VHH binders against Putative methanesulfonate monooxygenase ferredoxin reductase subunit (msmD). Designs and how they scored, part 4

Target 1, 366 residues: Putative methanesulfonate monooxygenase ferredoxin reductase subunit (msmD), of Methylosulfonomonas methylovora (q9x406)
Amino acid sequence: MTSLARADDLAAAPLARENCAVSVETKSGVFGFDCAPGETLLYAGLRHGLTLPHECATGTCGTCRARVMTGEVDVAWEEAPGAARFKRDKGDVLLCQTRAVGDCVLRVPAEVAAKPARHQIPAYRTGLMENIRRLTGDVISFEVALSAPMDFDAGQFVVVEAPGLEGARAYSMVNFTRSADRIELVVKRKPSGGFGDWLFGATAEGAKVKVFGPLGRATFHADEHKNLLMIAGGSGIAGMMSILASAAEADHFRTRKGYLFFGVRTLADGFYLQEFAQRVVEAQGNLEVTLALSHEDPAGADHPDHPGVKLASGMVHEVAGRAMAGRYDDLIAYVAGPPPMVDGALRTLITQGGLSPSAIRYDKFG

## First folded at step 1 (VHH)

Design b07 (framework vhh_7b2m_4)
Fold by ESMFold2-Fast, scan of step 1:
Structure b07 (fold): chain B 366 residues (1-366), chain A 119 residues (1-119)
Amino acid sequence: as target 1 above (366 residues)
Amino acid sequence: EVQLVESGGGLVQAGGSLRLSCAASGRTFSEYAVGWYRQAPGKQRVVVASITWGGSTKYSNSVKGRFTISRDNAKNTVYLQMNSLKPEDTAVYYCAADTYEILTGYDYWGQGTQVTVSS
């Protein structure tokens, strides 16, 4: 199985094996760190406090691209979508899919800092699966009780590896709790989703999992005093729930505007609707929530069972573009979902909204 | 990972018929939910019809009774049979496959095929 399948072997006990020494050449200088047997180079560097470039951390994007200058490495997923245009003959790899076989030297063509500015240094934790709840016919919420507290920022995610399943999967935290002893995650079942199928089976409750995090840079900070635009497709809603919880704790919408667009196929596929309705009431007119239906024409402009949740037909980024015309001032946009949706939203925000890249924070989940 | 190619578009007069095809390559087609979408000049892209990996179908109100979506998993192809065409059906037609989250319909898109219905 994967190196992360036995959480007790890696998280509960000190590493008993020889580590590989890794040197990384960056635009900011040269850094060194140790890589444990079976550990990916990205996770090894991140847990040593290095701000190595990454977005998905699971092979779908190309952001953690690096070049192996010397040394032998093992690439776990050579067909990863993020590596499609790499010069593999020259040593190009995705750090999130690459393990060291011995000491090696990497080149990362980016500026790297020794400490993350606002975030806890990522670390491995053992987790216990708890409170598995069905939200709809094909959406499950669950909690992971952590072996050690995790302090994270709203919008961050973790990667989870379950016993007997190949690979790690990225999930944004739904809750926002300082020094969290548990995290809440959500999964939408899909035909090829091994983790979702495991959760919909009988063996997940009480199972031990391996968790690595917190990860991600698409984070909310109330002290920036910006209006918020949130565009989410499918499971991308998870991070937006965390942002809304953080904004509520900071009383952010008392003086700032928020706009959330959540894309689903049909009215029946909507979830978190009661929480959206509650947040809209609490924001006293300063938060708008729209459910965008890609496969159904709504009978009216408002959700029949959840006052304050608006309905619109269309693809979520197109619905957002129509609704946000002329309303992009003093705004930070948060976008989360599958790569095609994120790319469509980015295009809309930059070309129609006139937003600079610094005002757009996004996560691509594959 | 998957490539979608639409074909079958063209020019027809009102009351005519066309059959669009969406051919998939890459991952196993039977794992996908597939939708047909259209975008008319000056309008946003809207869903026309969809079919799940289990074969369940849904149609927009504007085409219900006139259009039929079907799939042939052995050929990795989805069809859209369009009957009783109207000038209002003029649009670029796209197919899309839903592989990340069955909720979104954004996963993979074809290049589109033009359908023009003359009066």
Scores: ipSAE 0.000, ipTM 0.160, lowest interface PAE 19.2, mean pLDDT 79

Design b08 (framework vhh_7b2m_4)
Fold by ESMFold2-Fast, scan of step 1:
Structure b08 (fold): chain B 366 residues (1-366), chain A 120 residues (1-120)
Amino acid sequence: as target 1 above (366 residues)
Amino acid sequence: EVQLVESGGGLVQAGGSLRLSCAASGSIFSDYAVGWYRQAPGKQRVVVASITSGGYTKYSNSVKGRFTISRDNAKNTVYLQMNSLKPEDTAVYYCAAETWTYSSGDYDYWGQGTQVTVSS
């Protein structure tokens, strides 16, 4: 899933000069917004401050389902996994994959509100690619210097469009700062992955990218005064790094406990390990970090090069379940990674941990 | 920022061929997606073909198999090869370039157009 797959007639997806007027019928009333040429309906609504339902914002989850009531639209990715069970003959679409061809009316069967706080409203920015570096054999970090500052909450993500690649890709911010002039993102290279391959190329450093965000609702707020459980697989660790940075800024682990479980295949696939070791020292016993190895048995209980990072064998959600038994008191859980890992973690947290859904915040990235 | 100039239009008999060129000047053209549009007298402007900066192409159903869009980034030029032309292809052909960002305030650039006339 590295690009938008389209079989549509191009006449239904023109380049255009004019904005389209969009009306959306919701359980909370009717809202209007303008959709710019080439813009998806989800991003158009979000940047106007509407809390349109979404999770992945890139076609895989199905949460941004809506129905086209009137007007012509173009669906950029007809085969998107999130739309597999939609009634397309009745006008069901994913708003993150749908562009207006003219004025249209949508129906979203959900409660939608206009955001009262401007600092959390998603917006388009251009960015310059900087500091592209390999963290492991298949993990690349990069920074994007933004055309205008972005205010975001720890745990949020952006979507990035790269020159020459079709479609947007979702990446959680690794750093945390209010009014960010730059954001740090991390990606795991996939075989035949367009974006990962582009990052390895000579043209990525200094390239202009399009960024939309901030997005996502799996956010950390230190003023909730909760213990934190963080379960991450692969590049899902990105948002957890942002949460740790925010927690450090607020001195959160002075009075609260934190538990981070990071799943990788082998010891050599681990990254951010020096940062974890430093955070553990700074938290003075109130933060535990465990690297869970799914395809390797560790020689000892501690990382040989990074004291303070614990090692365990197994799938990350199972490692977390064993370690957390009896330790779910006054806790919010954050889960990020591929859908199978997230689903496994949610099952463990609900059945073993007895956590209510309101105490679990997650992001699924395809 | 970017200026587009179309060329290669003219009068051709049905079944003939024409090659349109869209030459860009100004900023980095290779970062732009480019489309060809046409407008016949009394009709709305419609898309015929597009090409992204990475070379992904799309065609309207009316021109699939007959038209081919291509680009030469070293020359800042996009081409539309039109084969097996029909009287219905008679129109003013416009080149349009679109940035993939909305923060600049300008989402596209349009050329002045080039006339294509196909006689029966």
Scores: ipSAE 0.000, ipTM 0.142, lowest interface PAE 17.6, mean pLDDT 79

Design b09 (framework vhh_7b2m_4)
Fold by ESMFold2-Fast, scan of step 1:
Structure b09 (fold): chain B 366 residues (1-366), chain A 119 residues (1-119)
Amino acid sequence: as target 1 above (366 residues)
Amino acid sequence: EVQLVESGGGLVQAGGSLRLSCAASGFTFSYYAVGWYRQAPGKQRVVVASITSGDSTKYSNSVKGRFTISRDNAKNTVYLQMNSLKPEDTAVYYCAADEYGSGSYWDYWGQGTQVTVSS
């Protein structure tokens, strides 16, 4: 049930003062965990090591759906897109938007496992905003210095809560380091984007933020021994940088091929170009990086200032389709970017590449 | 382990046809209701069609008369025959199963299959 409170009482009277005991019924058994005051049920379960289903972790997908069997809960975002078809009168909720008011019993319609200790179990950390840098006219990178190290898999993301801004926002890590003391994130400024506007302001540097993670299941694992195709547009490049760093650490491209296609409007909109050039050299012929220019025709096949970065004209998914013809063998594809680009890439991978959906891992942002 | 695996997605021109399949394993398929959902870019995941364990069918207004859902319990498979496709049918199509058999709460989901309809 939704709790009602007066606006002027909300800061003084949080949803719960004490931890709530939560029991979750799953296909694989019944598990228990504690939910802290104001914490969402998804984050509470995940930090206790339960593999609760999730994708966006911020209300836009339906993957973290569950049913409240007993107990009272508060739903932070009742109009969340992921909940459109749920039977709310029967207790259906999105765990990423639901907070416990008291002890409760949930049913999750999926197989769930308890992770052993010492794996990448999500946790809360505080962070300090540092090294805020403009990469292009509308792209900004920043680092968060973490209160405690975070282990994560390449391709994973965190949610960040900034002071004075409502809600959490999801950002994929750009770097990859085991036991990371800091994470690098990148954002493209959007119209009416409060977080982006805050980052461009004077008060973000040194600000204290709340971070929860690592999150996400569309991850790179070198022990799968697959060739990699990476198609990215805009800030979707973030997760690909993490994958490249992880692949380099594992010396993955010594025996496997990699293909990265990064879509931008013009040559001037390209970023991370020096890092791409370095990765190409390190891979000794087994990594190809192409910058796809949708609104500019390049003068040559190679970037003039960054040897090893190839240039091509066209939409990134079309450039990738042409370049990858006959090269889809033993491959996992990673796709990240705005919805139209991701949809175009999925079309190319399925129709021209013949890839199974299980060989495609993607993230739509926006 | 319960699994739903979609197949048959791809590219088709407007006015064309596609047949999607959803192969189910790890549960007694014949007792479940099964549905097809789709999610277009920037949109919510919405129901397309569903079929109960008793073979009763429901369709969204946008696809009624063009799409047909059917099941083969011997093969643990549900099908979506899509005719007279339109560009607005472009979406990732998901198979879902309801253990209560009524189509009221979808307990299992597939990974999705992309359908792209060009103009």
Scores: ipSAE 0.000, ipTM 0.104, lowest interface PAE 21.9, mean pLDDT 81

Design b10 (framework vhh_7b2m_4)
Fold by ESMFold2-Fast, scan of step 1:
Structure b10 (fold): chain B 366 residues (1-366), chain A 120 residues (1-120)
Amino acid sequence: as target 1 above (366 residues)
Amino acid sequence: EVQLVESGGGLVQAGGSLRLSCAASGSTFSSYAVGWYRQAPGKQRVVVASITSGGSTKYSNSVKGRFTISRDNAKNTVYLQMNSLKPEDTAVYYCARDYEDSSGYYFDYWGQGTQVTVSS
């Protein structure tokens, strides 16, 4: 890492203190890259421009599954949920949780390519925590001032490593700005959660963090000229805000329709509501926003304080399925949230909506 | 070490009743929503009932009026009273603690499940 991270920020792994040569066998050929001390194999491959399969990049999904063919590796999180059904005795690993001990050979059973566009290649940056704000009783917004600008596509995320906290956490960018010097992220604090507790503490503001990104394939491109369906649960709304900002910049809803469904437990758990109301006005009838309440029955069809934001009762993917019946024409669906919500939405979109998997872009978080 | 333990399942005849309990250890329920879910063989896991930290309840249409969810935060336990049971209620019933992790809303802890079989 040049000026983006110091050696102490990139902490050497106990079993891999020198760069290791990694070879990866894929359906599209054999690729090589170097893995730095303390770096996971997924991040090492991605920053060398390889399109290694991944979704969460933090141990929960299993998409970055690979097999170690030769060489010794160290698994940072043995109990990672994404690895629950892996054949560990045959060398199955999650690349996002695995570090090389020495030179090794991996097999990835997927098509892998070297990226031609370098501005989209993930990289490490250091960041400075700024503007930590509480949006609700348990939702926190924060900004990270980056050591170097980051080009990203709307819908992408980063992983953040905080000082004193074990492991990386994935957060979608809320903003959309080309060559961003700052990124805006949002997180919901779980009761007695380590990262949430750190954010509420006195040491988070001004703290240095390590950022890796941009990551994710659930990206919006206005030049595809598609109608947009957006289904978000909890902090999964972050990426949808970025998509809405990009769509607004491109004046996308002048000719295309958009439908956003945001799942929260109760009316009081809703946030970004004023921005949704404003986006609905600006889209002049071509954008619909619905807040889906899983644990509260709404008193009426519209939000009392934010005209233009509709209310509905139920799980967000079920609300979306009912509202979208007969409305799936010329559409790309974007889905972001916890795995059970995303899985429910995928089933609804494929079975009821008739959407092909290629028309559905998703991120699973937490 | 957080664990959820379901109890109270079993074999009952149609029209009968069962009361399921979900006890938490290593953590409390008081700040969490808790839900009951069920999964029949070859089917997807579906929501049955949920209760918020404040006591507000929700039920699936298939069980509304027959099942009642309740909580006792002092005992760190959530209950599902199941009345007028039907063969279609046959499933493994799961208790889940529901809150957002750092990156989304999800069930961070599930119980191992308790089998409910309703004979015709």
Scores: ipSAE 0.000, ipTM 0.267, lowest interface PAE 11.9, mean pLDDT 80

Design b11 (framework vhh_7b2m_4)
Fold by ESMFold2-Fast, scan of step 1:
Structure b11 (fold): chain B 366 residues (1-366), chain A 119 residues (1-119)
Amino acid sequence: as target 1 above (366 residues)
Amino acid sequence: EVQLVESGGGLVQAGGSLRLSCAASGFIFSDNAVGWYRQAPGKQRVVVASITSGGSTKYSNSVKGRFTISRDNAKNTVYLQMNSLKPEDTAVYYCAAEVYTWSGEYDYWGQGTQVTVSS
């Protein structure tokens, strides 16, 4: 049902100039935290150690949905895609797009924990943009030298705020190191991507950025001793690289199997291919990597320049489904990419693979 | 279980007024947002007004300044005061209460009440 009133919602109040007290009602009880001026309610809660539901943390998904019970809030991006189906007339908001004007009370229909074990608490850091390099015609890699070390889990992401650009952008870490002084991120240029355009310009190198993280719950832990299935579309490959690096550090593929499916349009759009080939060699038969081509038929089953990287034709989630038939035992699946790909993969993993939702970890990126 | 009953609809001439009531049984409105929706023949159902538990209100552009939504939690009732009615306001009007629960969000709808505005 389309709501005519959504287009004419009441104007937002001005942002607060001092800290606001926020109370959040959850399935696990009531928690309180401070929200700083200009800070979103999601980031405020997360940096206080609350496991508030989130996925994209930048307005494209609906996972950080909450209801404003009392108090006034300002929604920074009222037309955010993640809120397109919300009942805005009932007080529904995306916490990642919502800032407090004064003290407020929220309701989150989820279990929320305070500072749980194995949880990396997000924090603000500044960083310097360094080592910006083009990987393909529309893919660029960069590093951020952090003002303070960040301890993160493989598969996590950060949000980056660039000077002169409005809003935060989510990028999964490509590298994996404990107490990281630097993080490596990768972006695929979109037709309307202001951050991508800035990175492809001359002024990004050496720029000072604001970083918030680590974020995300689709994390890899070698001590779970599971086989790994990784399905990635486009820039979703970033988090998978971090998982592979963590698995290599733990010598995980000495005793466990790994399966990576990376979806790109054509053979020329593939990247990280030499790294994939090297990891396949190091895993001694226990890691399989397949590049899925959605707009090109491969001439053979193997990449011509990178032994160990297999080729297949089709959408990555369908390629993965066909290849994985009968191979879902003792497995955790990681899925990252645009919503249609993630939704397709989830359907295949649950119906064909028989995987429990608890064995599937995913991130949806727009 | 939960029942929402709309009343107050009818036939009125352009420029007239009607007051719609939505009474709930089997459910308490006090902590829930409630909205009034309408559906004209051959059109999709659209929201016209809503009110939160705290009393904050929102209106569609087509009714702003003419319609007023209010609640009486003691009577478990929500009202829609409609003034300066126009033929374009002709529709079936529905009351909806949205329950934000730990298992998800559920909409409870009334049966609807017909409002006909003659020109």
Scores: ipSAE 0.000, ipTM 0.112, lowest interface PAE 20.8, mean pLDDT 79

Design b12 (framework vhh_7b2m_4)
Fold by ESMFold2-Fast, scan of step 1:
Parts: sequence; structure tokens; C-alpha cells
Structure b12 (fold): chain B 366 residues (1-366), chain A 118 residues (1-118)
Amino acid sequence: as target 1 above (366 residues)
Amino acid sequence: EVQLVESGGGLVQAGGSLRLSCAASGSIFSEYAVGWYRQAPGKQRVVVASIYSGGSTKYSNSVKGRFTISRDNAKNTVYLQMNSLKPEDTAVYYCAKDWYDSGEYDYWGQGTQVTVSS
């Protein structure tokens, strides 16, 4: 355990907090929870154990869409991409970008359940930034030492708020351990990305951040006894690393097959290659890892420095489609990456693979 | 969590048939109304057919009697059966979910191309 003071506790100390009562009308009934001033409605509901719909939890996907039926709210990011089609005049909001000003009533067009006590209920933690490492020209990994341990499922993510930077950023956990006292995250630098720029600066090491999680539904469970297909682009590989770690702990690939396709532009953009090679050896022929190069033709079928990592030319979802033809039996697919890649993969899995939508788990990162 | 993916388009001769599929990856699919829209070259996107969470259907006058929308909630899929196709049916077809059964739709995906040759 770390002895870090909690940023939430320190932030609350100088000011009295008045909680707002929130009622949410859902397909499964009406639920209530308290929302702290400055807290988003999505995070408030989730930390009370409600399974509110969400994907990105940071304004880009639109899955947390709700309607404000009564009461006043504050929308932190009016121009959020996920809200482009919303009827703002009728009270449509993204719960991940909306804060309560007073008591309010929401409508969510989804089944919502109250989580059991032992389910991974999202919570706020303070984190300490550690082990910031550049993996490629535009990819950086970092660890966050948590103020309190976090139970999570392989494939889940957290949102991170850095001091002095506006808004939260979503990152899938790379590692997997129960009761984690630290998490490993990875980010790809974006144009105008304040968080990425901050991480590439030396001043981020040792900084305190606020972490909320675990979040996400694209989770791996070894007791489902399924073959695994993993399709990842860019930093979408993070959750797949967590899935591989969980599968290894469960000795899953002793009896099940795994297929991982990792899309990058060039050979030089590849990372985690040593870890992939080790996982392939450990799986004794039951795990295949392919690095798909969209902007470079590989000189051979295998990575020159990492035996066991295969190379292929093309967009990752197309490479996966060709390699997986006839191999979709008893399989769950995990897809993570930029929206165009995820959309292409979903099309291939549904049309070519004939997979039930319930057998496809995905995360889109903006 | 509902992501919609269109498929089933292609080239067909006038008078032929195609079945389009709209598959969802979310577990709450059965609670949404789903509409099929189309956009022909140089024209605005228009509604073709809708199926509501309760099973009721609506069709545009241009396709009524020729197209049939249906849903299979067990497979999280909505179908558009297109019969007696005409060259003017040529368009990219999109499926979209309607939140609240409001008649207003959130569009998803790149669509599926239908080309009817004369």
C-alpha cells in the first residue's frame, strides 16, 4: 500500500460539499444515488454500484447518453464528439460530461442493475506517477501507484485526471492482478494532446493524479472456456496485454486457442514484442501473435528480433479476417483501438465470422 | 454500448431482391427502435423503414409493399428484405437506433452499398 494522501479528501477539506440527489429512470426501474458537486453523473452513478451504460466514459462515444427530465445540470464539454447528434434543447446529455447543479431526474434507455457488494464497483483513488517510459517515438507507458488497492477484470480501464489539465483520459490497464496496488497504462501521443505532452515531459514523474475505475465491459473471464481472438490497434493493445496476463495465470491456453493481431504502421512502431514472444512460448503452440503492418511490407513472415511473433502486411482487421477464416468456433473476440479500426473489425467478425454480438467485446479510443 | 453494423448490400438487377442486415454488439438492442435510411448520390439521407421496440413498423411511401423490416432480438439483428428492386433504390443504406422511440435516430457505421442496374 502507498501512504499517499487522497486528492479527493484534500480537495474536499477547504469547502463544504453539498450532495445532489439523483433519480434515474431505466428499463429495469428507478434508482437513486448522490452526486457530489463537480462530479460527473456517470461516475457518481457507477460508484454507487449502478451499471450505467458507458464505453469511453470521456465524451467521445455517446453510449452514456441520457435525458435530463427535471433539474438543472452543468455540461463540462459542450462540444464533446459523442454529443454531436443530441437534442440539447430536450435535455439530452452525456453523463460522463455532465454535473448536477441540484437534485435532478434522469432517463437512461437501458437495463440498469445494482451491482453486488463484491462486484468491481468503480471508486476514486489518488495515484502517484511512476516508471514513465518511452516505448516508441509516440507511445509512452507509465505506472500509477494507487492510494488503495483496486480489484479489476482483465480488459478494464480507468480514467486519469492530471493536476492542471482539463478533463479525464481513459486508459486500459496493461497489467492484471487482483487487489492491485499499482496499475500500468500506455498512451499514444495525439496532436494537441495535453496529457501526452505532459507525460513526455520529465515533470510528470512523481506527480499526483486522480484515478477513477475500474470501468469497461470488454472483460475476459477464463471460466467461460472460450477461444480468444484479440484485434488491437495502437494503444488498444493495452487491454489485450491484461487479458494475456489473466489467461496465463489461469493456464487458459493449455486447452484453448488464442489469436492476437496487433496493428501498427511500421515495424519500428511495434512494442511489447518481447512480452508477446514470451507468451507464445508459454502457450506451447496455442497462442498466435501477428504484428500487422499497414504502411510497410515485412521482409519475412517472422519478426527478426522476436521469434514467435509473426508479421503480415495490411490493415489489422483485414489481416485478422484472412488468418481467422474457418477458425471462429467457440470464440470470443476482443477488439480495441481507433473507431475506424474497431468498426472494420466488427464488420468482419459479424459478416465473415458469423459471431453473435454477445461474443464480441470492444473498446473505442479517440 | 449499442454499435450497429450494416451488411448485405451488392449489385442486383431490376426486379431482384436483397436482404440487408443490421447487427448490434450491445445487450440492450431489443429495447431500441431501429430505422433503415438511405442516401443516393447527390441527395439527402432519407428514412426507408423503421421497426419499434414493440414490433410496430413504418415504411416510406416509395418502398411500402416492396420492403419488409423485421427483427430477431435473440440474434441482435434487424433485417430489411428488399423485393422488386428498382434503379431508384440505388443508395448507401444505413441503420440507426432511435433513442426514446422519438423518430430521431443516431447514425452508425459506413453503411452498405446497394446498386440496382436496369
Scores: ipSAE 0.000, ipTM 0.173, lowest interface PAE 19.6, mean pLDDT 80

Design b13 (framework vhh_7b2m_4)
Fold by ESMFold2-Fast, scan of step 1:
Structure b13 (fold): chain B 366 residues (1-366), chain A 122 residues (1-122)
Amino acid sequence: as target 1 above (366 residues)
Amino acid sequence: EVQLVESGGGLVQAGGSLRLSCAASGFTFDSYAVGWYRQAPGKQRVVVASITSGGSTKYSNSVKGRFTISRDNAKNTVYLQMNSLKPEDTAVYYCAAQEYYDFWSGYPEDYWGQGTQVTVSS
């Protein structure tokens, strides 16, 4: 909406000299918030309690697409993959990559709520890097001790800004604890990844980082009383570990079924295997965990060192599709991993599983 | 080339019926959700009906009970059966497709058709 009659609806609270007044026109009405110097418009809106559309929150997906109607903005990463099909001449931007230079008016093509009940409002926290541990040749676990407790839902993620590195990086929480004073995160090293390289360096342990969150809508709630399907590739397993921890705390698998499919290249690339084996035992037959090997044929149907963890050959979404045939009743599916894996899994769930979009929750990390 | 092509629009009297078709080509249609949008002159384009790849349907309150969306995956086609048409249903009707997102989430659609005009006389 660009009508001048709407300008009065955009009146914000009094602003500090250094802040920019932002107005956002949505399908649900018009909302105002303040954007701090150097802050992206997405994080500014989210911390004011607005449910602005987002998925990766770091420039790769395009879900936070919006249009700048008036005002001047600065785009931190113009070549961001999520912006590939943007109408830049019409003011299309990714809110997670855009900073306000002055007061501005945005249009978001979505219904947006302000401070909805039971919604965790994202906030900035300072964190201290601790307990950096290598889990495999290319996977690292680390903990962040938070300056203030964070309440989050199982499946949610944070973005982390490290000193000396440009931009924020998204990581799902591995643990699940209400009012968490620390969070556990995991990352798979990319061939040219700056954050992964930094984690392997001497300066990462004990370093102070900026954390923004919790973020994400691929959340588990035991009171929905649903069967769970979890499909994860690589570091996408992080959120699934949080979901499993939450499900265990709620004794969810006493009456509901769970199915976890974890895709890795080879048997040696598998991690969290002992925890999977323990969760399977505790669920007393109501949780199945399968490690899908895309580049290795397993010698047997079960992991040799971790009883209860099944092995299968193939791409994780194809393994899941075959195993889940006829088993999609009363189910919510959670999918996390690199975009090609997520896209393949979503296709399987929709075409073979017949799942509605409301029954599928996912995170794409790229 | 990815295409969505709408057909079946036209002039109809109030109380009448029309069936719109959306023919898809150039992509894996079976995995996509499809929605029908409409846009009257000077108004925002709004979604009126959607159907998931699994066949689940959703309607806006303005058309619920009067419009029915359906799909034929063998023909790569989605239909919108419009009954009890009213003058306020006059608009250009657009077919849109997106993989995994619904049309009510606010995420941009992957593919759009060119639109078909529906005019309902009083």
Scores: ipSAE 0.000, ipTM 0.112, lowest interface PAE 20.3, mean pLDDT 81

Design g01 (framework vhh_8ghr_2)
Fold by ESMFold2-Fast, scan of step 1:
Structure g01 (fold): chain B 366 residues (1-366), chain A 121 residues (1-121)
Amino acid sequence: as target 1 above (366 residues)
Amino acid sequence: EVQLVESGGGLVQPGGSLRLSCAASGFTFSSYSYIGWVRRAPGKGEELVARIYPSGGSTSYADSVKGRFTISADISKNTAYLQMNSLRVEDTAVYYCARDYYDSSGWFDYWGQGTLVTVSS
């Protein structure tokens, strides 16, 4: 009798995987798109050309907040930091962490356009992990050879999904090239961080990954003919390297000034130092690079092995504020790093620098 | 000089509650603060239990403690808290208050001395 139930215990038959129909109500009207099985609502909307609000696209910032009006959804990371202040009983979700279970209706409290004016529409590509290199004891560089070329703007990022690891992780492109057949990314190791631990292991080289992008709005355009201020902490340096490469391609520093401040804990934690020194030489006096040491006093004003790289003691946004006094004219600022550093830099740039918010472009990383 | 000092640990019965405190000196929660609570149970590795960005109010939790533990911070007192409810025997561990590496890399650059939490009858 109950034994019959055990005998009939069958594995589920293969089910046809179907797209879910999604409707999104915005200040600009109602838009429809399809969401593939296992796909987050943010990525589904973005690949259909909708300019859905987002910043980190991986659960930390809260910018992709939306409300589920009807339909059932699955939230992949319920404890995501960006959702800490959400009213979940009213249907508030992060679109970057939310998957459709069936057809659903969302509300996004923002103006949404059907086509990004300046940026390529994000798309999925597969990639192969290549050229994994250790830069410091806790920093690794790697390249992803893409299944199809990606056209991106300097300062943009992608999200990467590795086999066997849950969730996507955001990484800014380090390189800049048109119609890129490969992208270079950098990660700082996080103990028990999954992806970082996988990358430091033996099985990452040659592995297939899923890449979604390009993403991000903190982009450099040489045709704006502005002086550049770049303030980076930790992994935020990645996007700045891409901006420097784009500026070099456009010969931007022939007529414009650039100022890069890179915050690290100690001198030994500095990386990309040879690349910085080379960029400084190529800019012929129009680019200044300063390594800001938060936990070490430098013995001299210049890096001992890279004399084109200046040294200063302090938190990077404070070092930048002191060095930039009186130098904010005709300038766009790019800020990338942890939220407290970005918020501190924004306050300094607006209050002391007198910069318009429209002249400040930033990315906050968790 | 950075220092983190934990308090509030002790013996508690299963189902009980404890509140841990972490007093910080040598830096402020408004400028350079990612604060985590990391535990180490006997015979196990370190587990990041909860993390907070005090100035922004954002928090995250390990799956093992979600719904039971709440992390908070008082910027004016430069102190972080871990409210632990519905405690289980498997929550027995030394709990460390730690400052995350300044770029949120997950390398903890300063640690407190640790406070022992024992969940037992």
Scores: ipSAE 0.000, ipTM 0.154, lowest interface PAE 17.5, mean pLDDT 80

